# VHH binders against q8kes1, part 5

Target 1, 126 residues: q8kes1
Amino acid sequence: MNLKVKGARDVFEYMKGRIPDETKEHLFVLFLSTKNQILRHETITIGTLTASLIHPREIFKAAIRESAHSIILVHNHPSGDVQPSNADKQVTSILKKAGDLLQIELLDHVIVGNNDWFSFRDHALL

## First folded at step 14 (VHH)

Design j2
Fold by OpenDDE, fold request of step 20:
Structure j2 (fold): chain B 126 residues (1-126), chain A 119 residues (1-119)
Amino acid sequence: as target 1 above (126 residues)
Amino acid sequence: QVQLQESGGGLVQPGSSLRLSCAASGFTFSDYHMHWVRQAPGKGPEWVSSINPSGSYTYYATSVKGRFSISRDNPSKTLYLQMNSLRPEDSAVYYCAKEWEYDSHTYSRGQGTQVTVSS
């Protein structure tokens, strides 16, 4: 059975041990079923995230391929500081709009750091 | 079963202070971020403040920044919200929340405590 995520902490727990190189920033997308079960996750990019490097086309192409009901963005901060950057907020905003158009909800964006996380949903940024 | 019980609300004058408490049980309190949200009559829920598990990071809505202070005591499983310089627009039911739940698209929260700021 696929793992069900109920909130951001579950996403944080899921990501433990799944980041190939903790010294580099990774952007992941979790593809979810209608029951919030993780169907699959995919590494989108490795390196410093900027809005220009994130293509909604690629993310939602994958989402459609996986027949995802919704998606969750996840990326790690090698510094351990989970504070969202302006770039993080911009990427989230763009993907939120794209998701709304495609009716594939961006359910959350979770930043993972040193034994901590930041959820855009929890903090009313999404 | 997750239980959150808020207390400390009341009727106060503008400029006054209140300290809210939330007693948590039914989950590993120290493993979760904790939140305060509020809801005024006729308005939707509004996020107020959050604190990470260790307490090293605190977050505030722009409307309360500099006036409110969130804290936690993990051994007693208690969340606090110190509210200073209260304003009439702070009047609402204040809820302690565990997390935003993906299934319900809302915070897992308690019954709330009423805060009324009026002259």
Scores: ipSAE 0.915, ipTM 0.949, lowest interface PAE 0.5, mean pLDDT 95
Fold by OpenDDE, look of step 14:
Structure j2 (fold): chain B 126 residues (1-126), chain A 119 residues (1-119)
Amino acid sequence: as target 1 above (126 residues)
Amino acid sequence: QVQLQESGGGLVQPGSSLRLSCAASGFTFSDYHMHWVRQAPGKGPEWVSSINPSGSYTYYATSVKGRFSISRDNPSKTLYLQMNSLRPEDSAVYYCAKEWEYDSHTYSRGQGTQVTVSS
C-alpha cells in the first residue's frame, strides 16, 4: 500500500530518513497517483539547486515513466534553514509551467530542514 | 476531527486594531505550520500569514507586512493574528488554516470570522 500525502507535513514526514546525505542538497521528486499516493520518489540531483541544473525534461520524463498524475518537488537545505532561495523559486516556476503544459501538476514544492519544512503551496508561492 | 474556530472579528474604523484568535483541536497543533487566509467578497482566497511549529519563523503577505503579526501558543493550541493599522481593503472573512490540502486544493480552515474596516 502506497502512502497517501494530504499536505506538506506528510511530505516532510515521508522524507525523514530518506535523505542519503543531509550535508548535501538533494532534489527529489515524488510521483503521485490520482489519489495523492506516493508511487515512488526519485533523486534528481545532488548539489546546489540552481535553475540551470534542473531540466524539466528529466523530471517529467520520469513522471511519465511512472505514470504519475502529479508530482511534488522536495529538496533539503543542509543549513537546516527552510527559507526558499531565489533559485528555488525560479526552479519552481519553470517546473510549474512545464507541468501545466504536460498536464502533470506540480502539486507542491517542499523544502525540508532541521525539524521544519517550507511548503510553496502553504505560503502562496505555488 | 480537525476543528478550527476563529474569533475576534468585527466592525472597526480605519487605523484601528483587532486581534483574531483561533482555537485548534483534533490534531497535534504544535506539529503543524499554521496560517491565516482571508477572502473578500468577489475575490478568491488570499494568503495572509504563516507561522512555523515552533514560532521561530513568521511569514507575511506583502499587503499586511509591518501591520499584522502572527503568533501561536502551542500549550493552549491557539493561533493569533494581531492586526494593526487596519485598512478598508483588509475587510474580509479571516480563516485559520492548518495546511493547504492536496485533495481539495484549498486550505484546511475554520468557519472564519468577519472583519470589516469602514469609516
Scores: ipSAE 0.907, ipTM 0.946, lowest interface PAE 0.5, mean pLDDT 95
Fold by ESMFold2, fold request of step 20:
Structure j2 (fold): chain B 126 residues (1-126), chain A 119 residues (1-119)
Amino acid sequence: as target 1 above (126 residues)
Amino acid sequence: QVQLQESGGGLVQPGSSLRLSCAASGFTFSDYHMHWVRQAPGKGPEWVSSINPSGSYTYYATSVKGRFSISRDNPSKTLYLQMNSLRPEDSAVYYCAKEWEYDSHTYSRGQGTQVTVSS
């Protein structure tokens, strides 16, 4: 709440203690203000990520309701391996396109593990 | 404050090698992914390579894979880029970067070092 994120490391730090069951994969969305303050986060899915489980209208309905300026997608890998999967890339592409149409930017996608993270933005995948 | 100082650039012929260095201070170097980004005249910035905090994973743009090698020395807070088989299209200012900054929509970077590859 009211925590500002400057970059992907801050997102990784924010998620510490906020993943209900670290043994399971979770997909979250962070809703951000114009100042990149986290308004809140929401769990989108629990379990193995597939593109068919992602419903952009529900995510952006929530983003509009929160008056979010932008969003960040966060996904944990219980294995600790933070390399993006093909499913991670597909989900990112879908939400980027939807965000571009609605003018609610997908600012980053951060994959978090035990002691590391991977930022799509840092690695030019966004 | 965060300081990143790149060095090791120069004017070289095609096929040559150069090793870039970046001295880091003002932050916990071992806590961050580090990146090399380059910018040629009249073009936007281009991500080149990244390395995770421990150095166990390295990442490369397709244009440089197999020719460039990123490394880090956490005790000395130094990032490196070994550039082999240099081509004229590699000519650019090379920047050492700590992370993408959401507020500025760009990398947190140093002043850069010029690499010019010309016959």
Scores: ipSAE 0.809, ipTM 0.903, lowest interface PAE 0.6, mean pLDDT 91
Fold by OpenDDE, last read:
Structure j2 (fold): chain B 126 residues (1-126), chain A 119 residues (1-119)
Amino acid sequence: as target 1 above (126 residues)
Amino acid sequence: QVQLQESGGGLVQPGSSLRLSCAASGFTFSDYHMHWVRQAPGKGPEWVSSINPSGSYTYYATSVKGRFSISRDNPSKTLYLQMNSLRPEDSAVYYCAKEWEYDSHTYSRGQGTQVTVSS
């Protein structure tokens, strides 16, 4: 049975040990079932997160392929500081809109850092 | 079972201060971000403030920034919200919350405490 995530902490815990190189910024997408079980995660990009590097087409292509009910974005900050950047917010906004159109909910965006995380949902940014 | 119990609300005049408390149990308090949300009559829930597990980071809604202060005491599993310079628009039921839950699409929260700011 796939792991169920109930909130951002569970996402944070899930990501432990799953970032290949924590010295680099990784963007992941978690694909979730209707029961918020993680069907799969996929690395979208490695490197500095910018809105121009994130293509909703690719993310939701993968989401559709995985028959995901919803998705969670996750990326790490090598600095350890989990504060969202403007780029993070832009990417989130774009993907939120795309998800709404496709009826694949962007459930959350979680930033992971040095033994801490930041959830867009928890902080009313999503 | 997760339990959150808010207290400290009341009726106060504009410009006054209140300090809310939240007693948490049923989970490892020190491992979670904690939040305050509020809901006024006829309005949806509004995020107010958050604090990370260690307390090193605090977050505030624009509407309360500079007036409210969130803090926590992990040993006693207590969350606090110091509310200064209260305004009528701050009137709401204030809830302590553990996290935004993916299943319910809302914050896991207690019963709330009523804050009324009126002259």
Scores: ipSAE 0.915, ipTM 0.949, lowest interface PAE 0.5, mean pLDDT 95
Fold by OpenDDE, last read:
Structure j2 (fold): chain B 126 residues (1-126), chain A 119 residues (1-119)
Amino acid sequence: as target 1 above (126 residues)
Amino acid sequence: QVQLQESGGGLVQPGSSLRLSCAASGFTFSDYHMHWVRQAPGKGPEWVSSINPSGSYTYYATSVKGRFSISRDNPSKTLYLQMNSLRPEDSAVYYCAKEWEYDSHTYSRGQGTQVTVSS
C-alpha cells in the first residue's frame, strides 16, 4: 500500500496536505524502499534551512532506522517561490556525499511552493 | 504511453539560429515541468533548459544562458527551444524530456534531434 514515486511530480503530489504549517519552512525526509515506495516521511526541522542546522548524522540515522534504500529531501518555501537558495544547494551537496558513502542514495531534493515545485534532479543540481 | 518527438535540428553555421520543437503526448503536458537535454559525441547527457508548468519560471545551463530560450504551449502540448548565436560546442543530439525518472536514473526523453554547428 506504499505509494511509489516515479519522479518529482509524484513527490509534490504526495506532499499536498502534509505540511503542518505552510507559513513555516519544513524539512522532510522521505524514506524509500528499493522499489521507490515511500515507507514513511519524517519532519527533520522546522524553520529556515541552513547547512548548520542540518546534520547528515541525523538524516541518515533516521534513514538507517527506517531501513531506507534511498531518501528524498523535501522542504517548502513559505514565500511560494520554489527557487533554490545557496543554503539549499549546500545542504543537498553535503547530504549527497554522505548518502553516497553510506550507500543510501539521496535520490532527489524537492522544493515545494505555491502550486509548484523544484527538483534538484530535474535541473541537474543533483 | 509517454511520447516525446523532437524536431527542428539540422546543420547550421556558427552564429545561426535554430528553433527546436517537441510534440508531447500520453500524459498531461500542462502538469509537468519540461526539459531540454543534449548529448554530444563522447560526452554524457547535459541538461540544457527547463520550464515549469505555467511557464513562469525558466532555467538554463550556464553555457546557454543569454542565447537559448525555452517556451511551451500547453494547449498544443508543444515544447520549444529557441537557439540563437549557435556555437560549434552546441553540436549534439537534443532531447525533450518530461522528468528525471527515479527508476531509470535518467530523463524520460524522445529520440532526439541532431543539431550540428559547423563552418
Scores: ipSAE 0.914, ipTM 0.948, lowest interface PAE 0.5, mean pLDDT 95
Fold by ESMFold2, fold request of step 20:
Structure j2 (fold): chain B 126 residues (1-126), chain A 119 residues (1-119)
Amino acid sequence: as target 1 above (126 residues)
Amino acid sequence: QVQLQESGGGLVQPGSSLRLSCAASGFTFSDYHMHWVRQAPGKGPEWVSSINPSGSYTYYATSVKGRFSISRDNPSKTLYLQMNSLRPEDSAVYYCAKEWEYDSHTYSRGQGTQVTVSS
């Protein structure tokens, strides 16, 4: 059964137990249906996030293959500090622009850490 | 059902202080980030401040940082915004919010409390 996400807390709960090595930074994408159900997720990168490592064409090719209506980015900080970096903001901006052009919305970017999260959408960064 | 009720607004002079309160019910208050959002007439909503579930991290828009202070009391399910050194530009309806809802593309918010700063 596909899990429905209503907001960022549900995304945080979904990611529990789904980060293979929490000592490393991971970037994931969640592919969502028209009803905001998670179709599946995919690991995009492992290691320190930089904008140069993000290739919108590959992310949105996967989104189209999955028939996703929208996407959510999820990123962990091994430190447990969920404050967004400038790189996190730059990556989010790039993928929002690409999603707007393709009409596959970037609903949110959720940073997860030790028992906390940070939603770009909740904080008007998206 | 989520219920949020803001209070503490009013008409004050520039440089004054106000403290806003928000009473929450219908959800597990301690499980969520809480937010203050404001809206001036003829303008879109503006995010003001956020606080994580435990209250250990706070976030502020650049326009209010150093003047506003967000806090929460989880046992009483109450969110606060201390607004100091108020300016006419702070005049708006202030809303308490639980979370951006993906289905509705809006914050889950209360009815708001009016803050008016004028001489």
Scores: ipSAE 0.802, ipTM 0.900, lowest interface PAE 0.7, mean pLDDT 91
Fold by OpenDDE, look of step 15:
Structure j2 (fold): chain B 126 residues (1-126), chain A 119 residues (1-119)
Amino acid sequence: as target 1 above (126 residues)
Amino acid sequence: QVQLQESGGGLVQPGSSLRLSCAASGFTFSDYHMHWVRQAPGKGPEWVSSINPSGSYTYYATSVKGRFSISRDNPSKTLYLQMNSLRPEDSAVYYCAKEWEYDSHTYSRGQGTQVTVSS
C-alpha cells in the first residue's frame, strides 16, 4: 500500500532519508493519487533552484505519465533554513497556474531543512 | 481524535489587547507546526500566524505583523496568540489549526473563538 500524506508533516517525514545529498539543493515532485497516496517521487533537479530551471512541461509530463491526481513540490535547503526564497515563490506560482490549467493540482510545496519544514499551504502562499 | 479548543475571545475596544489560547489533544502536539487562522463574516478564511514545532520560528500575516505574537507550550500542549493594538478589521472568529489538510483542503481547526473589536 502506498503511503498516504495528510499534510506537510507527512511529506517532511517521507523525505527523511530520501535526499541523496543534503549538501545540495534537490527539487522533488511527489505524484499523488486521488486519495493522496504517494504513487512515486521524482528528482527534478539538483543544485541551486531558479525559476528558469523548472519547466512546467516536464513536471506535468511526468505527472500525466504517472496518472497523478495531484502533485507536491519538495525541495531541501542545505543551509537548514526553511524560509522560502523569491525564486521558490515564483516557481510555485508558475506551477500552480499550470496545474490549474491541466487540472492536476499543485497540492503543496514543502521546503525541508534541519529538523524543520515549511509548507506553502500552511502559510497561505498556495 | 484531534481536538483543538480555542478560548480567550471577546468584545474589546480598538487599541486594546487580547490573548487567545488553544488547548490541543489527540496528537503529538510538539511534532507539528501550529497555526492561527481567522474568518470574518462574509469573508474567506485568512491565515494569521504560524509557529514551528520548537518555537524557534514564527510567521505572521502582513496585516498583523508587529501587533500579534504567537507562542506555544509543548508540555501543556497549548498554543497562544497575543493580540495587541487591536483594530476593528481584526474582528473575526479565530481558529487554532494543526495543519492544512490535503483531504479536506482546509485547516484542521477547532470551533473557534469570537473576537470583536468595536468602539
Scores: ipSAE 0.909, ipTM 0.947, lowest interface PAE 0.5, mean pLDDT 95

Design j2
Fold by ESMFold2, look of step 19:
Structure j2 (fold): chain B 126 residues (1-126), chain A 119 residues (1-119)
Amino acid sequence: as target 1 above (126 residues)
Amino acid sequence: QVQLQESGGGLVQPGSSLRLSCAASGFTFSDYHMHWVRQAPGKGPEWVSSINPSGSYTYYATSVKGRFSISRDNPSKTLYLQMNSLRPEDSAVYYCAKEWEYDSHTYSRGQGTQVTVSS
């Protein structure tokens, strides 16, 4: 019933058709089971991503409510260019640290574009 | 079943070039980012380079930028790493990798090819 993600390509495929307005930046979180099945996703922000706009408390409150074992961040770039910005890296670092303390692992951060993606984990940024 | 076979390693002098190849089978090669990862004795794995499915974007670790060049040939399901201006610190087993696997917390990789750069 629920999609299992084995790696970043599966995350990219899951997000197809699930971004309401691709002309705007969105940050999502995916909540995962112990078997890396997507339980659901939630939109965290819409608009230009900055670290000051994220709330680790609210993200991990939702993760606990969903009984998530782990999470994945997903972020679209309307331009289609999937290279990570400094803000993307900063948000990732903050949520990585929070997840480590709570033992709800941040498995990856996947940036999605037109026909491509970028995985922080694949590129040793996480 | 995913199969990745690396080749082209060897023993060379500093300043030399080598070209590594990786033959892929058991998956749709053109659907995935491909990666090179290396591991020296007594050290953990080090990401070296990546290339997206179409080959339009390439990525390099700071330690190899300007010296190494990644490429792919999707029809032949082959990944390449051109290594120029080799140094002793480049000595390692080089692995071809498909992607980081969330279940195993490791790269899906081949068995590697040894590169040794010695004076």
Scores: ipSAE 0.815, ipTM 0.906, lowest interface PAE 0.6, mean pLDDT 92
Fold by ESMFold2, look of step 15:
Structure j2 (fold): chain B 126 residues (1-126), chain A 119 residues (1-119)
Amino acid sequence: as target 1 above (126 residues)
Amino acid sequence: QVQLQESGGGLVQPGSSLRLSCAASGFTFSDYHMHWVRQAPGKGPEWVSSINPSGSYTYYATSVKGRFSISRDNPSKTLYLQMNSLRPEDSAVYYCAKEWEYDSHTYSRGQGTQVTVSS
């Protein structure tokens, strides 16, 4: 029943209709099974993303509770411009390091806009 | 099934230009970002360039920016890479790719085309 994600486009499609207020920046985490099925997603922050507001312990506590094999980070840019900011890169680096230590891989970070997305993995930023 | 067929590689001298093509089938080409990835002997795959579905945004590795140009023609399901000012370090097998596949931890790619830049 759970949606399988093969790549970043599937993540973009999953997020359609799942962003509560598209005028605000949201950061989500997707928890994935061993078969890359989305177990569930969780909202991490709402508002301008900064690295200082990210708490890896809370994200990975949830990942462990869900028995997630891996995670994907997703956030929207209300402007529709999907280019990663420096803060986006810093957050990604922090969560990758934490995931490596816990052996719960950060598979990707996908930035979504109205009609486009940007995958960190596709562009070798992961 | 996804089918990607690269062509246009060859042996060229430093400073030369070369244009690679990739014929795509088995998926809705216009729905996906497309990528060029290269692999030199004894090295892992290296991302080179990407282009979004509409073709309105292009992305380049720092090693090729200003020398390479990616483009696509959605009606013909064809991806291109124009490579100018080629250097010996550009020598590799060049692959076109649909996207990074989470299951395989690699790009969904074709068989590749050899580019050799030799003095």
Scores: ipSAE 0.810, ipTM 0.905, lowest interface PAE 0.6, mean pLDDT 92

Design j3
Fold by ESMFold2, look of step 19:
Structure j3 (fold): chain B 126 residues (1-126), chain A 119 residues (1-119)
Amino acid sequence: as target 1 above (126 residues)
Amino acid sequence: QVQLQESGGGLVQPGSSLRLSCAASGFTFSDYHMHWVRQAPGKGPEWVSSINPSGSYTYYATSVKGRFSISRDNPSKTLYLQMNSLRPEDSAVYYCAKEWEYDSYTYSRGQGTQVTVSS
């Protein structure tokens, strides 16, 4: 049973109850089918997000194994403030470029908080 | 079916103000970020402003920051854009948008309202 995402709110709703410890920052990747169904998600990092901790080869190795058409990046801010940091923007840029080369598109990056989210795509940052 | 109806555009002189409205139906308005997007002739869409579901956070493109103010009234399912100190480069069709749709790679948007700033 694969859930379809039509936009960033669906991503936010999907992540409810799926963040193991909301007091810690997590970075997730959602692997999507050609019909934007979530195949599965994977935790990439736990702790403060920095570009030096992001390994595109591991993310896209998993995406290739899943036969993902595209990916969505999801990151929680324990503070509840969903505004993107410079690190969030830098990580997004790196993975966008890698995805473009591999033809596994980074469809969006969604930052989630307590009762709000921020979509890079909605705000023309992606 | 999502329906968005923009209004309040017109022909005005530089330095004038306009207030745009957008009536929304066919979805749970209070569950979504809402956006204003504009498009000038022969150009691609340009994101202008966004507001979160509660209305507590607002976001602006650098070109309009300090001049435009986005707001929403969730009970009446209405989105607003107050545009002050209008400039000729603000001339465009202004669209109310619900969100970027992953399937279509575009905003869910209305038919737009024309804003023309000219002497």
Scores: ipSAE 0.800, ipTM 0.896, lowest interface PAE 0.7, mean pLDDT 91
Fold by OpenDDE, look of step 19:
Structure j3 (fold): chain B 126 residues (1-126), chain A 119 residues (1-119)
Amino acid sequence: as target 1 above (126 residues)
Amino acid sequence: QVQLQESGGGLVQPGSSLRLSCAASGFTFSDYHMHWVRQAPGKGPEWVSSINPSGSYTYYATSVKGRFSISRDNPSKTLYLQMNSLRPEDSAVYYCAKEWEYDSYTYSRGQGTQVTVSS
């Protein structure tokens, strides 16, 4: 059975132990079913998250391949600080728009830090 | 079952203060971010403030920043919202919320408490 995520905390819990190197920033995409079950996750990039490095076509190519109903963007902050940067917001905005066009919703963007997280949905940024 | 019970609302004059409380039960309060959202008549829900599990981080909507203060007491499972310098535009039903739920596509929230700011 695939794990169902009900909110950002579940995403946070899911990501525990799944970040290969917490000293580096990883960008992940969670592919979700219509029932918000995690089909799988994919590492998109390793390194500092910048809008220029994120290619919506690659993310949604993967989403389509996985027959994902929606996606959740996740990335960790090695510093432990979960405050979103401007780059984080930009990436979220871009992917939100792309997802809307493709009818594969960006359901949330979750930043994972040291025993804490930040959900764009929870904070009305998405 | 998750239960959230808001209190502390009322009718006040502009510039006055109110302190809202939310009693939480039915879940591990200290493990979750907690939120305040509000909804005015004819308007959609508006996020107001959030606080992380430990209370080390607080977040505020631009419209309330500098005037509202969110806090929590994990042992008593209580969320607070200190509202200062209230304005008429702050009038709304204020809801305590656990999180934005992916299934319901909205905040898991209580019944709310009415805040009315009027001269």
Scores: ipSAE 0.902, ipTM 0.945, lowest interface PAE 0.5, mean pLDDT 95

Design j4
Fold by OpenDDE, look of step 14:
Structure j4 (fold): chain B 126 residues (1-126), chain A 119 residues (1-119)
Amino acid sequence: as target 1 above (126 residues)
Amino acid sequence: QVQLQESGGGLVQPGSSLRLSCAASGFTFSDYHMHWVRQAPGKGPEWVSSINPSGSYTYYATSVKGRFSISRDNPSKTLYLQMNSLRPEDSAVYYCAKEWEYDSNTYSRGQGTQVTVSS
């Protein structure tokens, strides 16, 4: 049974306890079915999120492998502050474009912090 | 059942102020970000403002920043939008929203309240 995500809060709840080391920034990808059920999640990278470190081919290679209809990006901020950085915005923009091209929608990008989250969708950044 | 009921809208002159309220029920209000969105005739929905569960962070669209203020009262499950220095371009139906819903591809929102700014 796969968990369905209805919105960013569900993503936040799903990620609770799933970050191996909260002192480090992790970039995750949730692979979703056509019904927005989480098929799987993968850690893409560990460390500071920069546009140079994120390769769309790696993310969407995994998405294709998992037969994902759409994906959600998730990364944590070790500081607990969920405010998106310019790097976060850049990465989101790049992956949005790539997703559109491949017809694997970037459904959302959720930043997870200390008992809080930030959804790019909720804030009209995606 | 999630319920959001907006109120406080009306017809006002440019430069005036309005305070919108949103009564929330049917969910744990204090666990969610809350949002204001608006839609003017002939235009698509526009995000206006957001506030995190605790109220420690507020977010504003560039078009309203410095004029609008979002706040919340979790015990009463009420969301507010103080709108100052209103402009004709602020005229729209204003909606209280719980979150962007992935299935419907839109905000989970109430019925809205009409705000009209006109001389």
Scores: ipSAE 0.897, ipTM 0.941, lowest interface PAE 0.5, mean pLDDT 95
Fold by ESMFold2, look of step 15:
Structure j4 (fold): chain B 126 residues (1-126), chain A 119 residues (1-119)
Amino acid sequence: as target 1 above (126 residues)
Amino acid sequence: QVQLQESGGGLVQPGSSLRLSCAASGFTFSDYHMHWVRQAPGKGPEWVSSINPSGSYTYYATSVKGRFSISRDNPSKTLYLQMNSLRPEDSAVYYCAKEWEYDSNTYSRGQGTQVTVSS
């Protein structure tokens, strides 16, 4: 039985101990069931996030293969500062639009740092 | 059970100030971001402001930045919104919220307090 996420704090808690190298920026996708259980997560990129490195086709191909109902983006800022960058906002916008078209909703984008997180959904950026 | 109770609303004239309070119980208040959300009649909910668990970061919608100030008191489990220079467009029911709930696709929020700004 997979972990159910009810809100962004659960996503933050899930990612504790699951980031291989905290000194590098990682972008992950969580694939969710219809009951908002995490089916699995997948590393999308390692290193500085740019919109040109994000390929919606590959993310949603994986989502379909996993039978995901929805997805959540997660990434860490090595600095511990969880404020979203312009690149973070661009990536979120691109995947939101793709998910809307495919009806595999982007539920949230959660930035994680030292003992804090930032949820795009909580702050109406989604 | 999560309990959020907003208070401090009222009918005021443009340019007035109000301070909203929210009493929280049934969860570990200091572990969560807290939010103010408002909803005017016939409109969808509008996010207003947020504050992180420690209170070290605050966030504001563009429409209220510079006029509203969010704060929290973790020992008393209370969230505040200081609303200055109120305008008729600020009229709404104001809700205190714990987080966006993915299952319901809505904020986990209280019953709200009415703020009405009119001449």
Scores: ipSAE 0.800, ipTM 0.899, lowest interface PAE 0.7, mean pLDDT 91

